VHH binders against q9p7q7r1507to1629. Designs and how they scored, part 21

Target 1, 123 residues: q9p7q7r1507to1629
Amino acid sequence: SVLLAEDNIINIKVISRYLERIGVKFKVTMDGLQCVEEWKREKPNFYSLILMDLQMPVMDGYQACNEIRKYELENDYPKVPIVALSANALPHVVLSCKDSGFDSYLAKPITLQHLSLIISGIL
Key: E = the ipSAE of ESMFold2; O = the ipSAE of OpenDDE; V2 = 0.75 times the mean of E and O plus 0.25 times the DockQ between their complexes.

## First folded at step 20 (VHH; framework vhh_8ghr_2)

Design r3 (at its last look DockQ between E and O 0.07; V2 from the best seeds 0.00; counts 0 for: pae E 14.8 > 2, grease 28.8 > 24.2, SAP .679 > .668, placed apart)
Fold by OpenDDE, look of step 20:
Structure r3 (fold): chain B 123 residues (1-123), chain A 124 residues (1-124)
Amino acid sequence: as target 1 above (123 residues)
Amino acid sequence: EVQLVESGGGLVQPGGSLRLSCAASGFTFSSSYVIGWVRRAPGKGEELVARIDPKRGYTRYADSVKGRFTISADISKNTAYLQMNSLRVEDTAVYYCARESIDAYSFTYGFDYWGQGTLVTVSS
């Protein structure tokens, strides 16, 4: 299953369509806090991938990623792949994602081809 | 090339202390990697002893070593440490330093690099 954290309804719709076409189960959360809580609610490895927008209300993607990584260590969880979703691909943003614990970075707009490539290796 | 090199192992009496070091190269502790100490006792399987996120400072310990072992990391030296106090005979093992990483694109996660290990023998 894929966990999507995205607050933009249009982006949710687009990404959801891609995920449906790929044929993967997914759940949508609309901010970083919801994402973290949802992830914590499930057993380890329940979610095989988290797609996390960087800019979200309540808790942004950076904070959410940090919380997940902290929780993983504290509870001896395996690391879940977390892919940052961002409006741009500026080097400093990519580095910030890396520093925050993200495993990969996808610049918007998200493409079906790129998602398919990522997800095909998980399932 | 990623490389981990352990040092500090040796023979110690029960109740003694040792400090293991893991010198890492080919990557930086300022990144999002986790460093772990994994031990393998004779005739037993691998046991994750401790984990640390050097960048963030988060640590995790196996129940068997809590209160006795301390994992730490020096980012400036790109070196992780395992301070082992109150050593017991059952702590005898080869101790490995390992890097935990994950690649969302390749779908690889877990310990992807290991050192050669350093032997710790606790015996009277």
Scores: ipSAE 0.024, ipTM 0.307, lowest interface PAE 5.0, mean pLDDT 90
Fold by ESMFold2, look of step 20:
Structure r3 (fold): chain B 123 residues (1-123), chain A 124 residues (1-124)
Amino acid sequence: as target 1 above (123 residues)
Amino acid sequence: EVQLVESGGGLVQPGGSLRLSCAASGFTFSSSYVIGWVRRAPGKGEELVARIDPKRGYTRYADSVKGRFTISADISKNTAYLQMNSLRVEDTAVYYCARESIDAYSFTYGFDYWGQGTLVTVSS
């Protein structure tokens, strides 16, 4: 399953349609805190990929990613692939994502091709 | 400056094996770069086949090749490998070695440098 963390309803609809066309199961959460809580609620490896927007209310994507990585280290869990969704991919933004523990980065607008490549690579 | 050179492609029968090599220069695998193998089959888009972080040892595979392909790296030789076993006709493609980029504006997943490709043909 894929876990999507995105607070913009339009983006949720677009990305959900892409995920459906790719044929993967997914769940949507609407802020970073919900994302972290949902990921913790399931067993390790239940989610094979997290797509996480960087700008979200309550807890942003940087914080959420950092919390997941901290929890994995403290509990000796395998690392879940986490991909940042960003309005821009300027070098300093990409470096901040890497420092927070993201595995990869996508600039919006997200295309079906790029999303398909990422999902193909997670398997 | 940065170069990735693939080798090891060729013609093989279904069920056969090949090992692809990707020799890197202009950067080192010890620098935490991720290396990917991407293939382009005739009439199809690009598919990320396998990915390795040589420093951390993390690997990922496409569902289509799990159990048949193995990615590895030799940091001392600055070279990545793709061992391809139990080859099928649908594995026929040009295989590219690529390095993870810091920009993701292209239709290709996250890679800033690509090799020239090596052709793998699986045919009876």
Scores: ipSAE 0.000, ipTM 0.139, lowest interface PAE 14.8, mean pLDDT 82
ESMFold2 (binder alone), look of step 20: mean pLDDT 82; pTM 0.827

Design r4 (at its last look DockQ between E and O 0.09; V2 from the best seeds 0.00; counts 0 for: pae E 12.8 > 2, placed apart)
Fold by OpenDDE, look of step 20:
Order: structure tokens, then C-alpha cells, then sequence
Structure r4 (fold): chain B 123 residues (1-123), chain A 124 residues (1-124)
């Protein structure tokens, strides 16, 4: 299953459509806090991938990623792949994601091809 | 031709300072490249010391050099620098400047251009 953290309704619709076409189960959360809570609610390995927008209300993607990584370490959980979703692919943003514990990066607009490539490499 | 040329290495005592320079040619720091300093100590593997995105000024350092080393870039001169303070014997190495291209899908670090390296020896 894939966990999607995205607050933009249009992006949610687009990504959801792609995930459906790819044939993967997924759940949508609308901010980083919800994403973390949802992820924690399920057992380890329940979600095989998290797609996380960097800019969200309440808790942004960086904070959410850090919380997940911290929780994983504290509880000896397996590391879940987390893919950052961002409006651009500027080097400093990519580096920040890498340094924050993200496993991959997708620049918006998200395409089916790129999403499929990421998912096929992880699942 | 794309090229990186390091300079500024030398012999220094522990606690001393040294400033390395990396002059780039064949490409501009205004492009989407990351510049890194990689060192190789005798008998050891490569270690990424620091990296910078010249456009944004974003920097990252190895834990071993945090608080002591500072990487910077001057776009107008197309040159990157590594200010090394409070040098230790274990900082002895050949220091290379390298251009990095980041793969966004795997976050693998790929250096496609390397300088010839400059030797830094820290010894009392």
C-alpha cells in the first residue's frame, strides 16, 4: 500500500488516478501530521511507500519525514521508502530532501511514467 | 573542456588553518551543479567532506569537519573554496574538488568531473 500526503486537491486527484492505473492500494492524508499518524497506526511494512508533498499545512514534508525516521529508529522499525513531491527540482531542495531522510524525489507536475518508475523500483 | 583545478594545499601544524580553491572552467556555477570536496587519506577510502549548491548557497558537511570547515562558492569567479580551520592530523589527505550531478530518483551521488587534487598535510 502507498500512503499519499498531499494537501492540494488537484494533485490528490491526479496522483490518485495514476496510482489506480498502476494498480496499487493507497490512502490519502492531507498534511504531514496526518501522514505520520496514519503511518504509525498501521503495523510496520503495511505501507511500502510514502509519497509526501514538501509543502503542507500543520506539518510539512520535511518534518513528517524526520518524525517517521525518528520513530523507525526508536522502535526498530524497517525503513519505509519516502518519496518527496516538490514543485521544482532545484539542487538545494533535492539535497535538503536527501539530508532529511527521503529516498527519492519527484518534481511536479507528477507524471504517470515517473511515478510508475519509482513504484516499480520500490515495490 | 570541463575542468576543475584545485590549489592551496600544503603543510600545516595541528590547529592551523588552510584555504583550498577550486577553479572551474568549461561550465558555470550558475548551472544546476553541486560542487563537492572529497578527500582521500593515506590507506583510507574517499570521504565527502563538504558540498555546496553555488546558486542557493546550500551547504552540507561531513560530521568529521562540522564546525571546522566551511565550503563556499563565488559565482563571479566560478571558484569554490574550502576554509579549513582547527586542522587535525587526521585531516591529512589529498583533497579533490568534484562536480556532482544528483539523481533525483535514487539520490545517488555521481561526480562526473574531478580535479587533480591538492595535498594537505597536518603534522607537528
Amino acid sequence: as target 1 above (123 residues)
Amino acid sequence: EVQLVESGGGLVQPGGSLRLSCAASGFTFSSSYVIGWVRRAPGKGEELVARIDPKSGYTRYADSVKGRFTISADISKNTAYLQMNSLRVEDTAVYYCARESIDTYSFTEGFDVWGQGTLVTVSS
Scores: ipSAE 0.136, ipTM 0.566, lowest interface PAE 2.0, mean pLDDT 92
Fold by ESMFold2, look of step 20:
Structure r4 (fold): chain B 123 residues (1-123), chain A 124 residues (1-124)
Amino acid sequence: as target 1 above (123 residues)
Amino acid sequence: EVQLVESGGGLVQPGGSLRLSCAASGFTFSSSYVIGWVRRAPGKGEELVARIDPKSGYTRYADSVKGRFTISADISKNTAYLQMNSLRVEDTAVYYCARESIDTYSFTEGFDVWGQGTLVTVSS
């Protein structure tokens, strides 16, 4: 299953359509706090991939990723793959994602091909 | 110069075996890189067949090849391998080796270095 954290309804619709075409189960959350809470609610490895927008209300993607990584360390959980979704591909954004614990990075607009390759590599 | 060079393709009968090699140069294997094999058959799209994280040994396979193909890496030789057993006619394709840098930005495909490909033909 895939967990999508995205607050923009247009992006949610596009990415959801891509996930449906790929044929994977997914759940949508609309801010970083909801994402962390939903991930914690399920057993380890229930979500095999988290797609995390960087800019979200309440808790942004950097904070959410940090919380998940901290929780994994505290509970000796396996590391879930987390992919950052960002409007910009600037070098400082890439470094911030790496330092926050993201595994990969995708620039918006997300394409079906990019998403398919990431999912195929993990699942 | 960062490069991946495939070898080991050829003609083989159904049920046979073939071992593909992917020699890397210009970088060394590490936990920061994933090596994958992607195939493209005539008239079909690309399929990620297998991937490996050479440092940890973590692997993943497409359902179409599970139990028949094995990906491996030899860090000391800077080479990844795809052992292909119980080959079928539908395995006929050009096989590409590719490198993914999980820790680097990618605009296009998630893989940043591609080999030229090696042809595998399975027929009587």
Scores: ipSAE 0.000, ipTM 0.101, lowest interface PAE 12.8, mean pLDDT 82
ESMFold2 (binder alone), look of step 20: mean pLDDT 80; pTM 0.808

Design r5 (at its last look DockQ between E and O 0.55; V2 from the best seeds 0.00; counts 0 for: pae E 9.5 > 2, grease 24.25 > 24.2)
Fold by ESMFold2, look of step 20:
Structure r5 (fold): chain B 123 residues (1-123), chain A 124 residues (1-124)
Amino acid sequence: as target 1 above (123 residues)
Amino acid sequence: EVQLVESGGGLVQPGGSLRLSCAASGFTFKSSYVIGWVRRAPGKGEELVARIDPKSGYTRYADSVKGRFTISADISKNTAYLQMNSLRVEDTAVYYCARESIDAYSFTHGFDYWGQGTLVTVSS
């Protein structure tokens, strides 16, 4: 199962449509805090992938990713694949994602082809 | 031909300072490449000390040097610098300047070009 953290309704609908077409089950959260709490609520490895927007209210994607990585280290959990969703692909954004513990990065607008490749390469 | 040339290494007493330079040719800092300083101490593996994206000014430091070392870049001179302050014996190493390759869809790329290295020795 896939966990999607995205606060933009249009992006949620587009990505949800893509995930349905790919044939994976998923749940949507609308900020970084909700994402972290939902991930913690389930057992380890229940979510096999997290799609995480970088810019969200309450807790941004960088903070949320860092919280998940801290929790995994503290509890000796396996690392869940976390893919960043961002509005730009500038090198400093890519480096910030790498430094925060993300595994991959997708630039918006997200296409079915790119999402499919990331999911098949991770899952 | 991409080339990175380090300079500024030498012998320094503990608590001293040293400034390393990395002159780049065959590419420009106006492009989307990242510059890193990597060190290799005797009997130890490689440690990424610092990195900079010259265009944006983004920097990152290893915890071992944070607050003591400063990486910078001068785009007009196509040169990166590592200012090393409050030097300690454990900072003794060969310091390499390297170019980091980045992929927006992957974090799997490493350094694609390396300099020859410059020796820094911290000894009383």
Scores: ipSAE 0.011, ipTM 0.273, lowest interface PAE 9.5, mean pLDDT 84
Fold by OpenDDE, look of step 20:
Structure r5 (fold): chain B 123 residues (1-123), chain A 124 residues (1-124)
Amino acid sequence: as target 1 above (123 residues)
Amino acid sequence: EVQLVESGGGLVQPGGSLRLSCAASGFTFKSSYVIGWVRRAPGKGEELVARIDPKSGYTRYADSVKGRFTISADISKNTAYLQMNSLRVEDTAVYYCARESIDAYSFTHGFDYWGQGTLVTVSS
């Protein structure tokens, strides 16, 4: 299953359609806090991938990713792949993602081909 | 052809300072590349020392050098630098400059070009 954290309704619709076409189960959360809470609610390895927007209300993607990583370490959980959904492809953004614990990134707009590629490599 | 050429290495005593330079050619620091310094100590593996995005000035350092080393870039000269202060014996290594290409549509990124390296020896 894939966990999507995205606050933009249009992006949610687009990515959801892609995930449906790919044939993977997924759940949507609309901010970093919801994402973290949902992830914590499920057993380890329940989610095979988290797609996380960087800019969200309440808790942004950087904070959420960091929170997940801390929780993983504290509870000896397996590391879940987290992919940042980035509005741009600027090098400093990529570096910031890495520093926050992200495994990879996808630049918006998200395409079916790119999403399929990353999912096929993880699931 | 992309080329990175390091300079500035040498012998220095503990507590001393050294400034390394990395002259880049075949590409511009105005593009979407990251420059890194990677060192390889005798008998040890590679360690990423510092990274910089020349365009934004964003930098990151390994914990082992944080507070002592400073990475910088001069876009006009297409040259990156590593200012090394408070050098320690364990900083002894061959220091390489490397370019990291970042593709918005790639799920992998890494250093694709390396310099020849410059030796830094810290010894009393």
Scores: ipSAE 0.318, ipTM 0.699, lowest interface PAE 1.4, mean pLDDT 93
ESMFold2 (binder alone), look of step 20: mean pLDDT 81; pTM 0.821

Design r6 (at its last look DockQ between E and O 0.70; V2 from the best seeds 0.00; counts 0 for: pae E 9.6 > 2, grease 25.4 > 24.2)
Fold by OpenDDE, look of step 20:
Structure r6 (fold): chain B 123 residues (1-123), chain A 124 residues (1-124)
Amino acid sequence: as target 1 above (123 residues)
Amino acid sequence: EVQLVESGGGLVQPGGSLRLSCAASGFTFSSSYVIGWVRRAPGKGEELVARIDPKSGYTRYADSVKGRFTISADISKNTAYLQMNSLRVEDTAVYYCARESIDLYSFTEGFDYWGQGTLVTVSS
């Protein structure tokens, strides 16, 4: 299963359609806090991938990723792949994602081909 | 042709300072490249010391050099720098300047061009 954290309704619709076409189950959360809470609610390895927008209300993607990584370490959980969704592909953003613990990066607009490539390499 | 040329290495005592320079040509720092300093100590492997995105000024440092080293870039000169303060014997190494490219699909980082290196020796 894939966990999607995205606050933009249009992006949610687009990514959801792609995930459906790829044939993976997924759940949607609309901010970083919800994403973290949802992930924590499920058993380890329940989610095989988290797609996380960087810019969200309440808690952004960087914070959410950091929280997940901390929780994993504290509870000896397996590391879940987390892919950052970003509006740009600037080097400093990519580096910030790396520093925050992200495993991969997708620049918006998200394409089915690129998403499929990421998912196929992880799932 | 892309070229990186390091300078500024030398012999310094523990606690001393040194400033390395990396003059780049064949590409511009205004492009989407990251510049890094990588060092190789005798008998040891490579260690990424610091990296910078010249456009944004974003920097990253190895834990071993945080608070002591500062990486910077001058876009107008197409030159990167490594200010090394409070040098230690274990900082002795050949320091290389390298250009980093990031693959957005694989999210992999790699250096595609390297300088010839400059030797930094920290000794009493």
Scores: ipSAE 0.147, ipTM 0.585, lowest interface PAE 2.0, mean pLDDT 92
Fold by ESMFold2, look of step 20:
Structure r6 (fold): chain B 123 residues (1-123), chain A 124 residues (1-124)
Amino acid sequence: as target 1 above (123 residues)
Amino acid sequence: EVQLVESGGGLVQPGGSLRLSCAASGFTFSSSYVIGWVRRAPGKGEELVARIDPKSGYTRYADSVKGRFTISADISKNTAYLQMNSLRVEDTAVYYCARESIDLYSFTEGFDYWGQGTLVTVSS
């Protein structure tokens, strides 16, 4: 199952449609804190991929990713694949994602082909 | 041909300072490349000490050197620098300048070009 963290309703609808077409089950959360809490609520391998927007209210994607990685280390959990979703591909944004513990980076607008490729390569 | 040439290594006493330089050729810092300093101590593996995106000024440091080392870049000279202050014996290593590749679909470590290394020895 895929966990989507995105606060923009239009993006949620678009990405959800893509995930449905790919044929994967998913859950939507609308901020970083909700994402971290939902991921913790399930068993360690329940979510096989997290798609996480970088800019979200309450807790941004960088903070959320760091919290998940910290929790995994503290509990000896397997590392869940986390893919950053961002409006731009500037090198400093990509570096900040890498340094925060993301596994991949995907620039908006998200396309079905790129999302499918990421999911096929990870899942 | 891409080349990275380090200089500025040497022998220094604990508490001292050194400034390493990395002169780049075959590409320009005005392009969107990332420069890292990686060190190898005798009998130890590689440690990424610091990285910089010269165009944006973004920097990141290993915890072991925060507050003591500063990475910088001079785009006009196509040169990156590592200012090392408050040096300790455990900073003794060969320091390599490296260019980092960034893959949009994978963040695997991808240094594609390395310098020859410059030895830094911190000893009384």
Scores: ipSAE 0.011, ipTM 0.298, lowest interface PAE 9.6, mean pLDDT 84
ESMFold2 (binder alone), look of step 20: mean pLDDT 80; pTM 0.815

## First folded at step 21 (VHH; framework vhh_8ghr_2)

Design y1 (at its last look DockQ between E and O 0.06; V2 from the best seeds 0.00; counts 0 for: pae E 14.5 > 2, placed apart)
Fold by OpenDDE, look of step 21:
Structure y1 (fold): chain B 123 residues (1-123), chain A 122 residues (1-122)
Amino acid sequence: as target 1 above (123 residues)
Amino acid sequence: EVQLVESGGGLVQPGGSLRLSCAASGFTFKSSYVIGWVRRAPGKGEELVARIDPKSGYTRYADSVKGRFTISADISKNTAYLQMNSLRVEDTAVYYCARESIGYFTHGFDYWGQGTLVTVSS
């Protein structure tokens, strides 16, 4: 299953359609805090991938990713792949994602082709 | 100029085997690059089949091909391979070789070959 953290309704709709087309189960959360809480609620390995927008209310993607990584270390959880969804692939953004513990990133607009490659490579 | 050139595709019966090659130029496998095989079946999306870090030999496979396919790399020849055994009809696809940079944060493959067609049919 894929966990999508995105607060933009249009983006949710587009990415959801892509995930459906790919044929993967997924759940949507609307901010980083909800994403972390949902991930913690399920058993380890329940989610095989987290797609996380960087810009969200309440808790942004950087904070959420960091929280997940801390929790994994504290509880000896397997590392869940986390892919950042970014408006731009700017060097400082890439570096910030890496420092926060992201495994990769997708630059918006998200394409079905690129998303398919990421998912098939991770799952 | 970076180039990837696939070869070895063809028609094979179910249960058969093929070996694909990917000749790379314009960069060296001694550098921080990952080589992947990606396939596209008719009317289907792209699927990452296998990935290898030529320097370390680390490999990764899609669940759909585990135990049947083997990715390898010859650094001296700057060539990657995909040994495909126990082929199935559903393995029919155009197979592409692709390059991904490692050592820095990446968002995907940056170079692709032209692809080679693999048809599995009785």
Scores: ipSAE 0.019, ipTM 0.229, lowest interface PAE 7.3, mean pLDDT 90
Fold by ESMFold2, look of step 21:
Structure y1 (fold): chain B 123 residues (1-123), chain A 122 residues (1-122)
Amino acid sequence: as target 1 above (123 residues)
Amino acid sequence: EVQLVESGGGLVQPGGSLRLSCAASGFTFKSSYVIGWVRRAPGKGEELVARIDPKSGYTRYADSVKGRFTISADISKNTAYLQMNSLRVEDTAVYYCARESIGYFTHGFDYWGQGTLVTVSS
């Protein structure tokens, strides 16, 4: 199952449609805190991938990723693949994502082709 | 022209220690690059044993080496280190220093050293 963290309703609808077409199960959360709490609620490996917007209310994507990585380290859990969703493809944003513990990065607008490639490489 | 040069491998007995060095040129550790140590043991695939971002100090270790290995970096010398303590026969491998690639559709290592052999044997 895929966990989507995205606060923009338009992006949620588009990405959800793509995930349905790819044929994966998913759940949507609307901020970083909800994402971290939902991931913790389920057993390790229940979510095979997290798609996480960098800019979200309450807790942004960088903070959420950091919280998940800390929890994994503290509990000796396997690393869940986390893919950052960003409004732009600036090189410094890509470096910040790697430094924060993200595994990959997708620039918006996200296409079915790019999302499918990422998912097939992870799942 | 990026180069990574490993040194410090050799033969040690179980329970012994070694310190591997990775001298980098063609880029600087001040520029947010992640350095990893990857090993390839006989009959086994590649294993990322440790990684460090020298600028932030963020590190990660494979479960197989946690508590025994320590990765570090000296920015002034542009050199990364792997301190390997409490060595086991299972740690026998060729150890490579590598730089993580940067790209939004690519994840992996883009530059590799030639490797240094570590043999742990009674």
Scores: ipSAE 0.000, ipTM 0.119, lowest interface PAE 14.5, mean pLDDT 82
ESMFold2 (binder alone), look of step 21: mean pLDDT 83; pTM 0.845

Design y2 (at its last look DockQ between E and O 0.02; V2 from the best seeds 0.00; counts 0 for: pae E 20.1 > 2, placed apart)
Fold by OpenDDE, look of step 23:
Structure y2 (fold): chain B 123 residues (1-123), chain A 122 residues (1-122)
Amino acid sequence: as target 1 above (123 residues)
Amino acid sequence: EVQLVESGGGLVQPGGSLRLSCAASGFTFKSSYVIGWVRRAPGKGEELVARIDPKSGYTRYADSVKGRFTISADISKNTAYLQMNSLRVEDTAVYYCARESIYGFTEGFDYWGQGTLVTVSS
């Protein structure tokens, strides 16, 4: 299953459509806090991938990723792949994602091909 | 370039203490990395002794060293430490400092120091 954290309704619709076409189960959360809470609620390895927008209300993607990584370490959980979704691909943003513990980075707009490649390599 | 340099090893009697240091460069402890001490005893495989997340301070220890060893990290110095108390003969090993990347799809240490020898003998 895939966990999507995205606050933009248009992006949610687009990404959801792609995930459906790929044929994977997924759940949507609207901010970083909801994403972390949902991930914690399930058993380890329940989610095989997290797609996380960087800019979200309440808690942004950087904070959410940090929380997940911290929790994994503290509880001996296996690492869940986390892919950052961002409006740009500036070098400093990519580095910030790496520092926050993201496994990969996708610049918007998200394409079906891009998403398919990421998912096929993980699932 | 990422580099880890161990120091502090030596000869000590059973019951003695040593403090190992691991000076890191080429990356910051403020990043998403875990620092571990891994030892290799003669005729044995590698054993993860202790690990620390410098950012949170969270630590874990092998059962064999719990209560005797303490791992710590100084972010301002970008240096990790291993305080070893109540040393035993079976603690004799080459001790390596290693960096664990928490970014990527695989677990494991991606950079290692050259190691420092700890010999516990009467």
Scores: ipSAE 0.020, ipTM 0.249, lowest interface PAE 7.3, mean pLDDT 90
Fold by ESMFold2, look of step 21:
Structure y2 (fold): chain B 123 residues (1-123), chain A 122 residues (1-122)
Amino acid sequence: as target 1 above (123 residues)
Amino acid sequence: EVQLVESGGGLVQPGGSLRLSCAASGFTFKSSYVIGWVRRAPGKGEELVARIDPKSGYTRYADSVKGRFTISADISKNTAYLQMNSLRVEDTAVYYCARESIYGFTEGFDYWGQGTLVTVSS
């Protein structure tokens, strides 16, 4: 299953339709804290991919990713693939994602083609 | 040939300061590469201490050095620096300068210097 963290309802609708066409099961969370708690609630390999928006209320994507990586280290868990959903691919943003522990990124607007390629390379 | 040459290591007392330099050749800081400082203490493996993108000025630090170390770059001299203040015994290590492509998440550092020894002791 795929875990989507995105607070914008229009983006959720678009990405959900893409995930349905790709044929993967997914769950949606609305902020970084919800994402971290939902990921912790399930067994380590239940989610095979996290799609995480960088800008979210309560806990942003950078913080959420960092929390997941810390939890994995503390519990000797395998790293879950985490892909950032970013407003742009500016070098500063990409470097911030690398430093927070993301495995890759997708620049908005998200297309079915780009999402399919990321998923096929990970799953 | 791409080369990274570190300098500025040595012996310093606790609480002291030291400035490391990394002179780059074979590429320019105007390109899409970042410079990192990585250290190895005996028995501890590698720790990425600091990273800078010379073009944008973006920097990142390990929690262990935040507030004490400052990474910087001089594009005109093609040289990166690590200013190390308030040094502690646990900062003792060989410090390496390394290059990384901005967009290569899975590629890591592709060129490394030979390292410079920093020893913090009385």
Scores: ipSAE 0.015, ipTM 0.354, lowest interface PAE 6.5, mean pLDDT 86
ESMFold2 (binder alone), look of step 21: mean pLDDT 83; pTM 0.837
OpenDDE, look of step 21: ipSAE 0.014; ipTM 0.232
ESMFold2, look of step 23: ipSAE 0.000; ipTM 0.095
ESMFold2 (binder alone), look of step 23: mean pLDDT 82; pTM 0.833

